# VH-VL binders against Probable Brix domain-containing ribosomal biogenesis protein, part 7

Target 1, 155 residues: Probable Brix domain-containing ribosomal biogenesis protein, of Methanococcoides burtonii (q12zb3)
Amino acid sequence: MLITSSRKPSANTRTMCKYLASFFNCKYMTRGKMGLIDIVSLCENGLLMVVGDYHGSPGSIMFYDSHGVELLSIHLSVFYPDGYKYTPLKALEPSINGDGELFNLLSYYLDIPEGECYYDSKCLIASDDHLEFVYLDNMLFRLNIKNYRKMVMSE

## First folded at step 7 (VH-VL)

Design s57 (from d6 with light chain Y32H; framework fv_flanvotumab)
Fold by ESMFold2-Fast, scan of step 7:
Structure s57 (fold): chain C 155 residues (1-155), chain A 120 residues (1-120), chain B 108 residues (1-108)
Amino acid sequence: as target 1 above (155 residues)
Amino acid sequence: QVQLVQSGSELKKPGASVKISCKASGYTFTRYAMNWVRQAPGQGLESMGWINTYTGNPTYAQGFTGRFVFSMDTSVSTAYLQISSLKAEDTAIYYCARGYSWLRKPFDYWGQGTLVTVSS
Amino acid sequence: EIVLTQSPATLSLSPGERATLSCRASESVKSHLAWYQQKPGQAPRLLIYGASNRATGIPARFSGSGSGTDFTLTISSLEPEDFAVYYCQQYYDWPPYTFGQGTKLEIK
């Protein structure tokens, strides 16, 4: 998977892209003036995650396939715990736990193992209401879900 | 078996400090957070916060910042609660309890409690 | 923060009777609700977690039910040792996990 932002992202949105890339052990690509097709070509048959900015903070996450087709769109806001500070994370394989439709969609698209969260793990806890990013038994941040839409393939 | 054993009762004057201990046994100390819970005389249970035993990082509930310090020593599987500048209102039983911080688990084992009495 | 309200504050019953204790959350906690028993001079003991699962060693007479905002602890036939204070706790929302104010179960 490749992670980028919408054009002209705020510093907070760029930091979120770095955090997500560190969490999923993947690359954050600076958007600059590149269009969607340009970015998708850099994924080389991979998943593309685009983090959108809203009033200086992350406001959305869009998933695209290798042909630039939108797979999932999530409208969200970010909650940071006390003492939040970006720090690169160990290269531990992330797992996903949770319930609901959004959990099922993310488990499928992210292609990460489903499993219980542990004291020494990277764990995404997903529900239709929240995406919680947990590292070494501490929440890094929570994405509060406002709504989401999944695509239906034309063929 | 899992056991949490706390230090004995303390009688202190206002303005003094106290440090109570919670020694864990029967499990790998760093696999669970250690939580602290206060119970004032005749009152209910009040969560104070926790310490991540793997990283050593403490997190304090609102109302327990400043005078309260959580620490630990992995070599002896012990967590500590220190209260500085003691006030009469700090008179309470303080419990340690095992649980995950962010992983949505209840407190499955508790220490026996340490009574701290602050009086002149 | 999520506020938990327990009712009644005090419940007076006799051994052999059924006890029903309520815990209401100000917002949904899904199924992330635990019940604790505290006897005088003792630490709390976990009875129920995940709203309905009995903890290890807890007698079958204790049962929990509910989801979302409304939860119940039932003791089907009271034993003398069951007269204690009972607390509910949510562990769904932002830690630290909050407790209800307690229900005192006392002998009639």
Scores: ipSAE 0.013, ipTM 0.644, lowest interface PAE 7.8, mean pLDDT 88

Design s60 (from d6 with light chain G50Y; framework fv_flanvotumab)
Fold by ESMFold2-Fast, scan of step 7:
Structure s60 (fold): chain C 155 residues (1-155), chain A 120 residues (1-120), chain B 108 residues (1-108)
Amino acid sequence: as target 1 above (155 residues)
Amino acid sequence: QVQLVQSGSELKKPGASVKISCKASGYTFTRYAMNWVRQAPGQGLESMGWINTYTGNPTYAQGFTGRFVFSMDTSVSTAYLQISSLKAEDTAIYYCARGYSWLRKPFDYWGQGTLVTVSS
Amino acid sequence: EIVLTQSPATLSLSPGERATLSCRASESVKSYLAWYQQKPGQAPRLLIYYASNRATGIPARFSGSGSGTDFTLTISSLEPEDFAVYYCQQYYDWPPYTFGQGTKLEIK
């Protein structure tokens, strides 16, 4: 997976991209002037995550396949616990736990193992209302889900 | 087997400091967070926060920042709670309890409690 | 923060009777609710976790039920040693995990 931002991201959105890349052990690529197709060409058979800015904070996360097809779009706000400070994370293999449709979609697209969270792990706890990022038994941040949209070929 | 043993009761004057210990045994100290819970006389249980024993990072509940410090020493499997500038309102029994801080686990083992009395 | 409200504040019963204690959460905690027993002069003891699972060594007369916002602790036939204060705790929302205010179970 490759992570980038929407064009002209705020500092907060850039920091979120770095944090997500550190969490998932993947690359954050600065967007610059590149269009979507330019970016997806760098994700040969990979998933592309684009973090959108909304008035100076992360406001969305969008997932695209390697051909630029939108797979999932999530509108959200970010909550940080006490004294949030970005620090790169150890390269531990992340896992996912949770319930609901968004959990099922993220489990499928992120290609990370489903499993219980442990004291020495990176764990994404997913529900239709929240995405909680846990590292070494501490919550890094929570994404509060406003709404989401999945790809639909036909009804 | 698993035991949490706390230091003995303390009687202090307002403005003094106190440091309470919680010694763990029977498990790997760094596998579980150590939580601190306060119980004022005749009152219920109040969570103060926890320390991640793997990283050493403390997290404080609202109202317990500033005068309260969580620390630990992995070489002796002991967690510490220090309270500075003691006030009469700090009079309470302080418990340590084993748990996970973020992984949705209850507190399965508790220390016996340490009574701190602050009076002039 | 999720607030837990326990009722009644005090429950007066006799040995041999059934006790039913309630805990209501201000928001859903799914099944991430625990029950603790505290006797005078002692630390709390875990009784029930994940709403309905008995902790190791806890007698079968203790049972928990419920999910979401409404939870119940039941003691099927009270023994003399069961008269104590009982606390519920949610561990679903962000730690520190919050406790209810307690229900005192006392001899009638």
Scores: ipSAE 0.013, ipTM 0.635, lowest interface PAE 8.1, mean pLDDT 88

Design s61 (from d6 with light chain S28D N53K; framework fv_flanvotumab)
Fold by ESMFold2-Fast, scan of step 7:
Structure s61 (fold): chain C 155 residues (1-155), chain A 120 residues (1-120), chain B 108 residues (1-108)
Amino acid sequence: as target 1 above (155 residues)
Amino acid sequence: QVQLVQSGSELKKPGASVKISCKASGYTFTRYAMNWVRQAPGQGLESMGWINTYTGNPTYAQGFTGRFVFSMDTSVSTAYLQISSLKAEDTAIYYCARGYSWLRKPFDYWGQGTLVTVSS
Amino acid sequence: EIVLTQSPATLSLSPGERATLSCRASEDVKSYLAWYQQKPGQAPRLLIYGASKRATGIPARFSGSGSGTDFTLTISSLEPEDFAVYYCQQYYDWPPYTFGQGTKLEIK
């Protein structure tokens, strides 16, 4: 998976891209002036995550396949623990735990193992209302889900 | 046989400092977070925060920043709570309790409590 | 911050009677609710977690129910040792986890 932002992201949105890249052990690529097709061409037949800005903070996450087809779009707001500050994460393999449709979609597209969260793990806890990013028994941040849309195929 | 054993009662004057210990046994110390809970005389339970025993990172609840310090020593499986610049309102029983911080687990084992009395 | 409100504040009953204790959350906590028992001069003891699961060593007369915002602890037939203060705790929202103010169960 490759992570980038929408064009002209705020500092907060850039920081979120770094957190997500560190969490998923993948690359954050600075968007600059590149269009979607340009960025997608840099993915090695993988998933592309685009973090969108809204009023100076992350407001959306969109997933695209290697051909630029939108798979999932999530509108959200971010909640951080009081006093939290960014710290680089160990290269631990993330897992996903949770319930609901958004959990099933993310488990499928992110292709990360489902499993219990442990004291020494990276764990994404997913529900239709929240995405919680937990590292070594500490919550890094929570994404509060406003709504989401998945691709609908005729067949 | 999981046990949390806390240090004995303390009688302090306003402005002094106190350091309470909580010694864990019967499990791997770094496997679980250590939580701190305060109970003032005749009052209910109040969460103060916790320390991640794997990383050593403390997290404080609102109202417990500044004068309160959580620390630990893995070599002796002990967590510590230090309170500086003691005030009469700090008079309470302080409990340590085992749990996870972010994995949505309740507090399954508790220390016996340490009474801190602050009086002139 | 999620506030837990317990009712009644004090419940006076006799041994052999059924006790029903309520805990209401200001926001949805799903099933992430625990019940603790505290006897005078003692540390709290975990009774119920996940709204309805008994902790190890807890007698079958203790049961929990509810989800979302309304939760109940039931003691089917009170024993003398059950007279204590009971606290609910939510562990769904942002730690530190919050406690209710307690319900004192006392002998009539």
Scores: ipSAE 0.050, ipTM 0.679, lowest interface PAE 5.8, mean pLDDT 88

Design s62 (from d6 with light chain N53Y; framework fv_flanvotumab)
Fold by ESMFold2-Fast, scan of step 7:
Order: sequence, then C-alpha cells, then structure tokens
Structure s62 (fold): chain C 155 residues (1-155), chain A 120 residues (1-120), chain B 108 residues (1-108)
Amino acid sequence: as target 1 above (155 residues)
Amino acid sequence: QVQLVQSGSELKKPGASVKISCKASGYTFTRYAMNWVRQAPGQGLESMGWINTYTGNPTYAQGFTGRFVFSMDTSVSTAYLQISSLKAEDTAIYYCARGYSWLRKPFDYWGQGTLVTVSS
Amino acid sequence: EIVLTQSPATLSLSPGERATLSCRASESVKSYLAWYQQKPGQAPRLLIYGASYRATGIPARFSGSGSGTDFTLTISSLEPEDFAVYYCQQYYDWPPYTFGQGTKLEIK
C-alpha cells in the first residue's frame, strides 16, 4: 500500500499520513502537485490510500486500486488522547480485530492478518463507528466514522 | 500468584511531596498497564490514569496533570506515583491496579492502598 | 466522558434476601462493564466483568446482566460477608475509565 494526502494538506493531515505509514509499515509519498492519475501510476498493482484534509484536519480516507477506481471512502474526524504526539513506530506487523461491515471491508482491502490485540502488538480495532489504532497497548488515535461508501459489486 | 504491594502510609504537610510505590510480582511486569485510582475519605473511586509499563509512557486523566507523576522501574517491577506541592484535598487512599491502556479489560488485581494524609 | 449512575445509594436488607443493584451509563458501553466489591478497610475486588462473567473465585450467588446503558448486579441470597459497597465501572471508553458513585449494601 502507498499512502498520500489530498493536495495542499495541513500539517495535521501530513502528520496523520506519517503515522499511518509508520503503523502499516508502508510508504507515505508527499502529494505535491501530482494529480490522482500521477500518484496511482506509482502504485505497483497495490492499494492507494489518500487522506483528505477538511478545514485543517484529516476528514476522510479513500482507498483506490491501481487503476484509480475508488474502492472505499470513509468520512471521519480524528480524536487524539491527551499527550498525543507523533513518534515513529517499530516495524511490527499490524493486525486487525473488530466487528461490523467496515471491519470486513478494511480486513479485505488492507490485507493484514486478523488477530487478537496484545500488549506487544500493532492492532487496528475496527467497527462501524470507530477505527482505533493501538500500539503496545497504547492508543495512538481514534478515527470517528461519520459515514462510508463502498464500491458496488458488479457482474 | 499475582500480587501488588504498595508502600506504607504517609503523613505530610501542605507543600511537601510524596512518592508511593506499587511492587508487582507473579506476572511479567511489562505485559500490563498499571492504573492509579484515588479514593478520598468517604468518597467513591476516581481513576487518575495509567502508565504503559512496556513503553514507560504515562497518561493522566483530567485534573491529574502537573502535580502528579507516574513512573516505573522495570528492573524491580515497580510503578510509582509522585505528588508534588501537596494540598489538603490530596488526602486519600491511592490504589494501583493492573489493567490495560486501550485494550478493553477490567482492573483484575489491586494493591492494598496507600493512605496519604496532608495536614498541618 | 461516560457517566455511570448507580441506584439506590443505600440498600438495607437482611441475610437471605435477594439484592438487586442498578448501574446506568450516559451512553452505550456495549458489554464493557465491571462490578467491584469493597469491604471497609480493603481494596476493591473484581466480581463481574463483561457485564455477566464472574471473576475467578466469585460465588455463584453473584450474577450480572444488561448491555448498552442499563446494567444490574444481583445477589440471589445475601450472606453476612456480602454487606459492602459495590461499584460499577465502564472500560469501553477512555479517558477516563469511569466508576459509578457506589451502592452501599447494609444490614437492616
């Protein structure tokens, strides 16, 4: 997976991209002046995650395939625990745990193992109302879900 | 067996500082967060926050920032709570309790409590 | 933060009677609710977790029920050692994991 932001991201949105890249052990590519077609062409048959800015904060996460087809769009707001600060994370393989449709969609698209969260793990806890990012039994941040849209399966 | 053993009672004057300890045994210290809970005389239980024993990072509940410091020493499996610039309203029993930071688990083992009395 | 409200504040009963204690959350905590017993001069002891599961060593007369916002702790037949203060706690949302104000169970 490759992670980037919407054009002209705020500092908060850039920090979120760095945190997500560190969490998933993947690359964050600075968007700069690149259009969607340009950035998608750098995705080597993989998943593209785009973090959208909304009035100076992360407001959305969108997933695209290597042909620029939107697979999933999540509208959200971010919650930071007291004492939040960006710190690079160890290269532990992340797992996903949770329930609901959004959990199933993210498990499928992110292609990370489903597993129980432990004191020494990276774990994404997903539900239809929250995405909680947990590292070494410490919540990094929570994304509160307003709504999401999935691609319609076609014949 | 799992045990959390806290240091003995303290009698302090306003403006002094106190450091209480919570020594863990019977499990791997770094696998669980250590939570701190306060109980003022005749009052209920109030969560103060926790320390992640694997990373050493403390998290404080609102109202417990500034004068309160959570720390630990992995070599002796001990968590510490320090209170500076003590005030009369800090008089309470302070408990440590084993739990998790963000994993949804209850507090399954508790220390016996440390009474801190602040009086002139 | 999620506020937990316990009722009644005090419950006066005799040994052998059934006790029913209530805990209400200001918003859903799903099933992430625990009950603790505190006897005078002692630390709290975990009784029930996940709303309905008894902790190790807890007698069968203690049972918990409920989900979402409304929870109940029931003691089917009171023993003398059961007269204590009982606290509920949510561990669904943080900061902070919040406790109810307590229900004091006392001898009539």
Scores: ipSAE 0.025, ipTM 0.665, lowest interface PAE 6.9, mean pLDDT 88

Design s63 (from d6 with light chain V29I; framework fv_flanvotumab)
Fold by ESMFold2-Fast, scan of step 7:
Structure s63 (fold): chain C 155 residues (1-155), chain A 120 residues (1-120), chain B 108 residues (1-108)
Amino acid sequence: as target 1 above (155 residues)
Amino acid sequence: QVQLVQSGSELKKPGASVKISCKASGYTFTRYAMNWVRQAPGQGLESMGWINTYTGNPTYAQGFTGRFVFSMDTSVSTAYLQISSLKAEDTAIYYCARGYSWLRKPFDYWGQGTLVTVSS
Amino acid sequence: EIVLTQSPATLSLSPGERATLSCRASESIKSYLAWYQQKPGQAPRLLIYGASNRATGIPARFSGSGSGTDFTLTISSLEPEDFAVYYCQQYYDWPPYTFGQGTKLEIK
């Protein structure tokens, strides 16, 4: 997977891209002037995650396939624990735990193992209401879900 | 057998400091967070926060920032709670308890409690 | 912050009777609820976690039920050693994991 932002992201949105890239052990590519087709071509047939800005903070996450087709879009707000500060993350394999439709979609698209969260792990706890990012028994941040839309195949 | 043993009771004057210990045995110290819980006389249980024993990072609940410091020493499997500039309102029994802080787990083992009395 | 409300505040019963203690959450906590027992002069002891799972060493007469916002601790036949204060705790929402105010179970 490759992570980027919408064009002209705020500092907060750039920071979220770095957190996510560190969490998933993947690359954050600065957007610059690249269009969607340009950035998708750099994914090497992988998943593209685009973090969108809303009034100076992360407001959305969109997943695209290798042809630039939107697979899932999530509108959200981000919350940090009081006094929280970003620290570098070890290259531990992330896992996912949780329940609900959004959990099933993320488990499928992110292609990370499902499993219990442990004191020494990277764990994404997913539900239809929020996504909690936990590292070494510390919550890094929580994304509160406002709504989401999955791609619907129609014929 | 899992056991948490806390230091003995303390009687202090306002403005003094106190350091309470909680020694763990019977498990790998760094595999669980150590939580601190306060119980004022005749009152219920109040969570103060915890220390991640793997990273050494403390996290404080609202109202327990500033004068309260969580620390630990992995070499002796011991967690510490230090309270500075003691006030009469700090009079309480302080418990340590084993559990995860961010990963949804309850407190499965508790220390016996340390009574701190602050009086002039 | 999720608030837990326990009822009744005091429950007076005799040995051999069934005790039913309630814990109500201000918003859904799914099944992330624990029950603790505290005797005078002692630390709390974990009885039930995940709303319905007995902790290690806890007698079968203790059972928990419920999900979402409404939870119950049941003691099927009271023993003399069961008279104590009981606390519920949610560990679903952001720490701190909040406790209810307690229910005192006393001999009638």
Scores: ipSAE 0.007, ipTM 0.620, lowest interface PAE 8.7, mean pLDDT 88

Design s64 (from d6 with heavy chain A33G; framework fv_flanvotumab)
Fold by ESMFold2-Fast, scan of step 7:
Structure s64 (fold): chain C 155 residues (1-155), chain A 120 residues (1-120), chain B 108 residues (1-108)
Amino acid sequence: as target 1 above (155 residues)
Amino acid sequence: QVQLVQSGSELKKPGASVKISCKASGYTFTRYGMNWVRQAPGQGLESMGWINTYTGNPTYAQGFTGRFVFSMDTSVSTAYLQISSLKAEDTAIYYCARGYSWLRKPFDYWGQGTLVTVSS
Amino acid sequence: EIVLTQSPATLSLSPGERATLSCRASESVKSYLAWYQQKPGQAPRLLIYGASNRATGIPARFSGSGSGTDFTLTISSLEPEDFAVYYCQQYYDWPPYTFGQGTKLEIK
């Protein structure tokens, strides 16, 4: 997976991209002026995650396949615990736990192990209302879900 | 099998200190947090806080900061609760319980409890 | 903090009867609610987690139901060993996870 932002991201959105890349052990690629076709060419046939900016903070996450087809879009806001500051994370393999449709979609697209989370791990706890990012028993941040849309298969 | 074994009962005078141990076995100690729960005589269960067994970081519930210290020793898979400057109102059974602080897990295994009596 | 209120405070019944215990949360806990049994002189024992799932080794006569703010523990036919104090706990909100005040199930 490759992570980038929407064009002209705020500092907060860039920081979120770095955090997500550190969490998922993948690369964050600076968007610059690249269009979707340009950035998908850099994915090496993998999943593309695009973090969208909304008035100076992360407002969306969109997933694209290696051909630029939209798979899932999530509109969200970010909650940070008191005293939150970004620090690079150890390269532990992330896992996913949770319930609901968004959990099923993310488990499928992110290609990370599903199952029990532990205190010595990186764990994404997913529900239709929240995505909670936990590292070594500390919640890094929570994404509050406003809505999401999945790919509509052609008939 | 998973076991949490706590140290024996303590009878203390006001102003003394006590250190309670909770020894874990049957699982990887650092995978689960250790929670502390107090039960005063005839009363219900009161969460005191927890310790992250991987990092060693304690978190205290409101009312349990200052005199209460959570610690651990990974080499012996043991968590500790220390209470300083004991008061009569600290008389209670103190339980350790295995759980998660962030990962939405209930307390699935409990120690047998340690009775601390603070006699006036 | 989420406050859990259990009712009744005391429930007096005979063996063979059905027991129904209530737990209400001050705000939604989704399905992240557990029930514990505590016998005199013993540590609490996990009975139900996720509102409705029996923990390992728990007899089928124990069942949990509910979601959001209203939860019920039912014991379909009381055995003598079931007379104990029962606590609910939410583990949805930020820790520390809070307990209800308990319901004492006593023999009539």
Scores: ipSAE 0.016, ipTM 0.648, lowest interface PAE 7.3, mean pLDDT 88

Design s65 (from d6 with heavy chain A33Y; framework fv_flanvotumab)
Fold by ESMFold2-Fast, scan of step 7:
Structure s65 (fold): chain C 155 residues (1-155), chain A 120 residues (1-120), chain B 108 residues (1-108)
Amino acid sequence: as target 1 above (155 residues)
Amino acid sequence: QVQLVQSGSELKKPGASVKISCKASGYTFTRYYMNWVRQAPGQGLESMGWINTYTGNPTYAQGFTGRFVFSMDTSVSTAYLQISSLKAEDTAIYYCARGYSWLRKPFDYWGQGTLVTVSS
Amino acid sequence: EIVLTQSPATLSLSPGERATLSCRASESVKSYLAWYQQKPGQAPRLLIYGASNRATGIPARFSGSGSGTDFTLTISSLEPEDFAVYYCQQYYDWPPYTFGQGTKLEIK
């Protein structure tokens, strides 16, 4: 998976891209002036994550396949716990835990193992309402889900 | 087998202090937060807060700041609740229970409870 | 703080009857609701988590249902050992996780 932002992202959106890349052990690629086709061509794993900016903060996450087809779009807001500070994370293999449709979709697209969260793990807790990013028994941040849209066949 | 074993009952006078223990066994102590729950005579369950067993950081519910202190000792897999300046209103059974507050997990195992009686 | 309201406060039934206990949340807790059983002189025991999943060792006669703000615990055919106090708990938002006031299930 490759992570990038929408064009002209805010500092907060750039920081989120770096945090997500550190969490998933993948690369954040600066968008610059590149179009979707250009950036997709650089995606080693065939999955592209694009973090969208909304009035100076992360507002969406969109997943694309290797041909630039939109697979999943999530509208969200970010919750930062007290004392939040970006710090690069160890290269531990992430796992996913949770329930609901969004959990099933993310488990499939992210291709990470399902697993219980432990004191020494990287764990994504997914539900239809929230995505909680946990590292070494501490919540890094939570994405509050407003809505999401999955791929339709007629598209 | 997972087990939480609490210290025995305490009878204290107003103004004294008490420290109750909760010893965990059958799992890795630092993988689960330890929660404290109070039950006054004839009343329901009241969450007091929790301690992160990996970092040692306590979090207190409203109404349980000041006189109440959560602590732990990882070398003996034990969590502690200390109550200072005891009042008659502190008379209750105090339970420890394991859970992950931030992971949205329920309390799956409980200690047997410690009765604290405060009377003159 | 999310407030949980249980009803009825007391439910008087006979062995073999069906028991239905309600828990209502002041705001949505999605499916992050648990049910506990407490017998006199004992610690609470987890029965149901995630609104509908039975905990390990819990008999099939116990079932949970609901989502959002309205939840139900059902005991399909009461056994003598089921007469106890039942508490619901939300663990949806950050702690402290709040409990309902309890429903006492007593022998008629």
Scores: ipSAE 0.000, ipTM 0.509, lowest interface PAE 14.6, mean pLDDT 86

Design s68 (from d6 with heavy chain Y54F; framework fv_flanvotumab)
Fold by ESMFold2-Fast, scan of step 7:
Structure s68 (fold): chain C 155 residues (1-155), chain A 120 residues (1-120), chain B 108 residues (1-108)
Amino acid sequence: as target 1 above (155 residues)
Amino acid sequence: QVQLVQSGSELKKPGASVKISCKASGYTFTRYAMNWVRQAPGQGLESMGWINTFTGNPTYAQGFTGRFVFSMDTSVSTAYLQISSLKAEDTAIYYCARGYSWLRKPFDYWGQGTLVTVSS
Amino acid sequence: EIVLTQSPATLSLSPGERATLSCRASESVKSYLAWYQQKPGQAPRLLIYGASNRATGIPARFSGSGSGTDFTLTISSLEPEDFAVYYCQQYYDWPPYTFGQGTKLEIK
């Protein structure tokens, strides 16, 4: 997966892109003035994640396939626990736990193993109303879900 | 058997400091967070915060910053609560309790409590 | 902040009677609610977690129900040892997890 932002992102949105890249062990690419198809062409038949800005903070996450087709769009707001500081994370393989449709969609698209979260793990806990990013039993941040839209997958 | 054993009661004067211990046994100490809960005389349970035993990082609830310090020693499977510049209002029973920092789990085991009395 | 309100503050009953204790949350905690029992001079003990699951060693007379914002702890037939203070706790919102103010169950 490749992560980028919407054009002209705020500092907070750039920081979120870096943090997500560190969490998922993937690359963050500065958007600059590149269009969606330009960025998609840099993916190696992989998933593209685009973090959107809203009033100076991350406001959306959008997933695109290798042809630039939107797969999933999530509108959200970010909540940081007291004392949050961006710092690169160890390259532990992330896992996902949770319930609901958004959990199923993210598990499928992110292609990360489903499993119990432990004291020494990097874990995304997903539900239809929250995405919680946990590292070594510390919450890094929580994404509060306002709504999401999915592509209807054909057989 | 999982067991949390706390140090004995303390009687202190205002301005002194106290350090309470909570020794864990029967499980891998670094797998669970250690939470601290205060109960003032005749009052209910009040969460003070916790320490992540894997990383050593403490997190304090509002109202428990500054004078309160959570620490630990992995070699002896023990968590500590230190209170400095003691005030009469710190008189309470202090409990340690096993839990997780961010995983949605309740407090499944508790220490027996340590009474701290602050009086002139 | 999620606030938990327990009612009644005090419940006076006799052994053999049914006890019903309430806990209301200021916003939804889904099913992430626990009940603790505290006897005089003792530490709290976990009774119920996930709103309705009995903890290890807890007698069948204790049951929990509810979801969202309205939760109930029921003791079907009180034993003398059940007279204690009961606390609810939410562990849905990120920690530190908050407790209700407690319900004292006393002998009538």
Scores: ipSAE 0.013, ipTM 0.612, lowest interface PAE 8.0, mean pLDDT 87

Design s69 (from d6 with heavy chain R31K Y54W; framework fv_flanvotumab)
Fold by ESMFold2-Fast, scan of step 7:
Structure s69 (fold): chain C 155 residues (1-155), chain A 120 residues (1-120), chain B 108 residues (1-108)
Amino acid sequence: as target 1 above (155 residues)
Amino acid sequence: QVQLVQSGSELKKPGASVKISCKASGYTFTKYAMNWVRQAPGQGLESMGWINTWTGNPTYAQGFTGRFVFSMDTSVSTAYLQISSLKAEDTAIYYCARGYSWLRKPFDYWGQGTLVTVSS
Amino acid sequence: EIVLTQSPATLSLSPGERATLSCRASESVKSYLAWYQQKPGQAPRLLIYGASNRATGIPARFSGSGSGTDFTLTISSLEPEDFAVYYCQQYYDWPPYTFGQGTKLEIK
């Protein structure tokens, strides 16, 4: 997977991209002047994640396939625990745990193992309400889900 | 065989500080968070926060920032709660309890509690 | 913050009777709810976790049920040693370990 932002992202949105890239052990690529198709071509048959900005903070996450087709779009807000500060994470293999439709969709698209969360793990806890990013039994941040839209084949 | 043993009761004057300990045995100290819970006389249980024993990072619940400090010493499998600038309102039994911090787990083992009395 | 409301505040029953204790959450905690027993002068003891799972060593007369916002602890036949205060706790959302105010069980 490759992670980028919308064009002209705020500092908070850039930091979120770096955090997500560190969490998933993948690359964050600066958007610059590139259009969607330009960036998709750099994913080499991988998933593209685009983090959108809303009023100076991350407001959305959109997933695209290698042809630029939108697979999943999530509108969200970010909760940061007290004392939040970005720091690069150890390259532990992330796992996903949770319930609900959004959990099933993310488990499928992210292609990470489903499993129990442990004190020494990277774990994404997914539900239709929240995406919680936990590292070494500390919450890095929580994405509060406002709504989401999945790919529809019949339209 | 899991045990959490806390230090003995403390009687302090307002403005003093206190440091209570919670010594763990019977499990690997760094595999679980240590949580702190306060119970004022005749009142219910109030979560104060926790310390991640792997990283040493504390997380405080609302109302427990500033005067309260969670710390630990892995070499002796002990967690600590320090309260500075003690006030009468701090009179309570303080419990340590084993659990996870953000990974949704209940508190499965508790210390016996430490009574802190602040009197003028 | 998720507020847990326990009812009744005090429940007075005789040995051998069934006790039913309620815990209501201000918003959904799914099944991330625990019940604790606290006897006078003692630390709390975990009875039930995940709304319905009995903790190790807890007698079969204790059972939990519910999900979302409405939860119940049932003691099928009260024993004298069940005189205690019972607390529910949610561990779903921040602050994750919010407790209810407690229900005092008085055995006649």
Scores: ipSAE 0.160, ipTM 0.694, lowest interface PAE 4.8, mean pLDDT 88

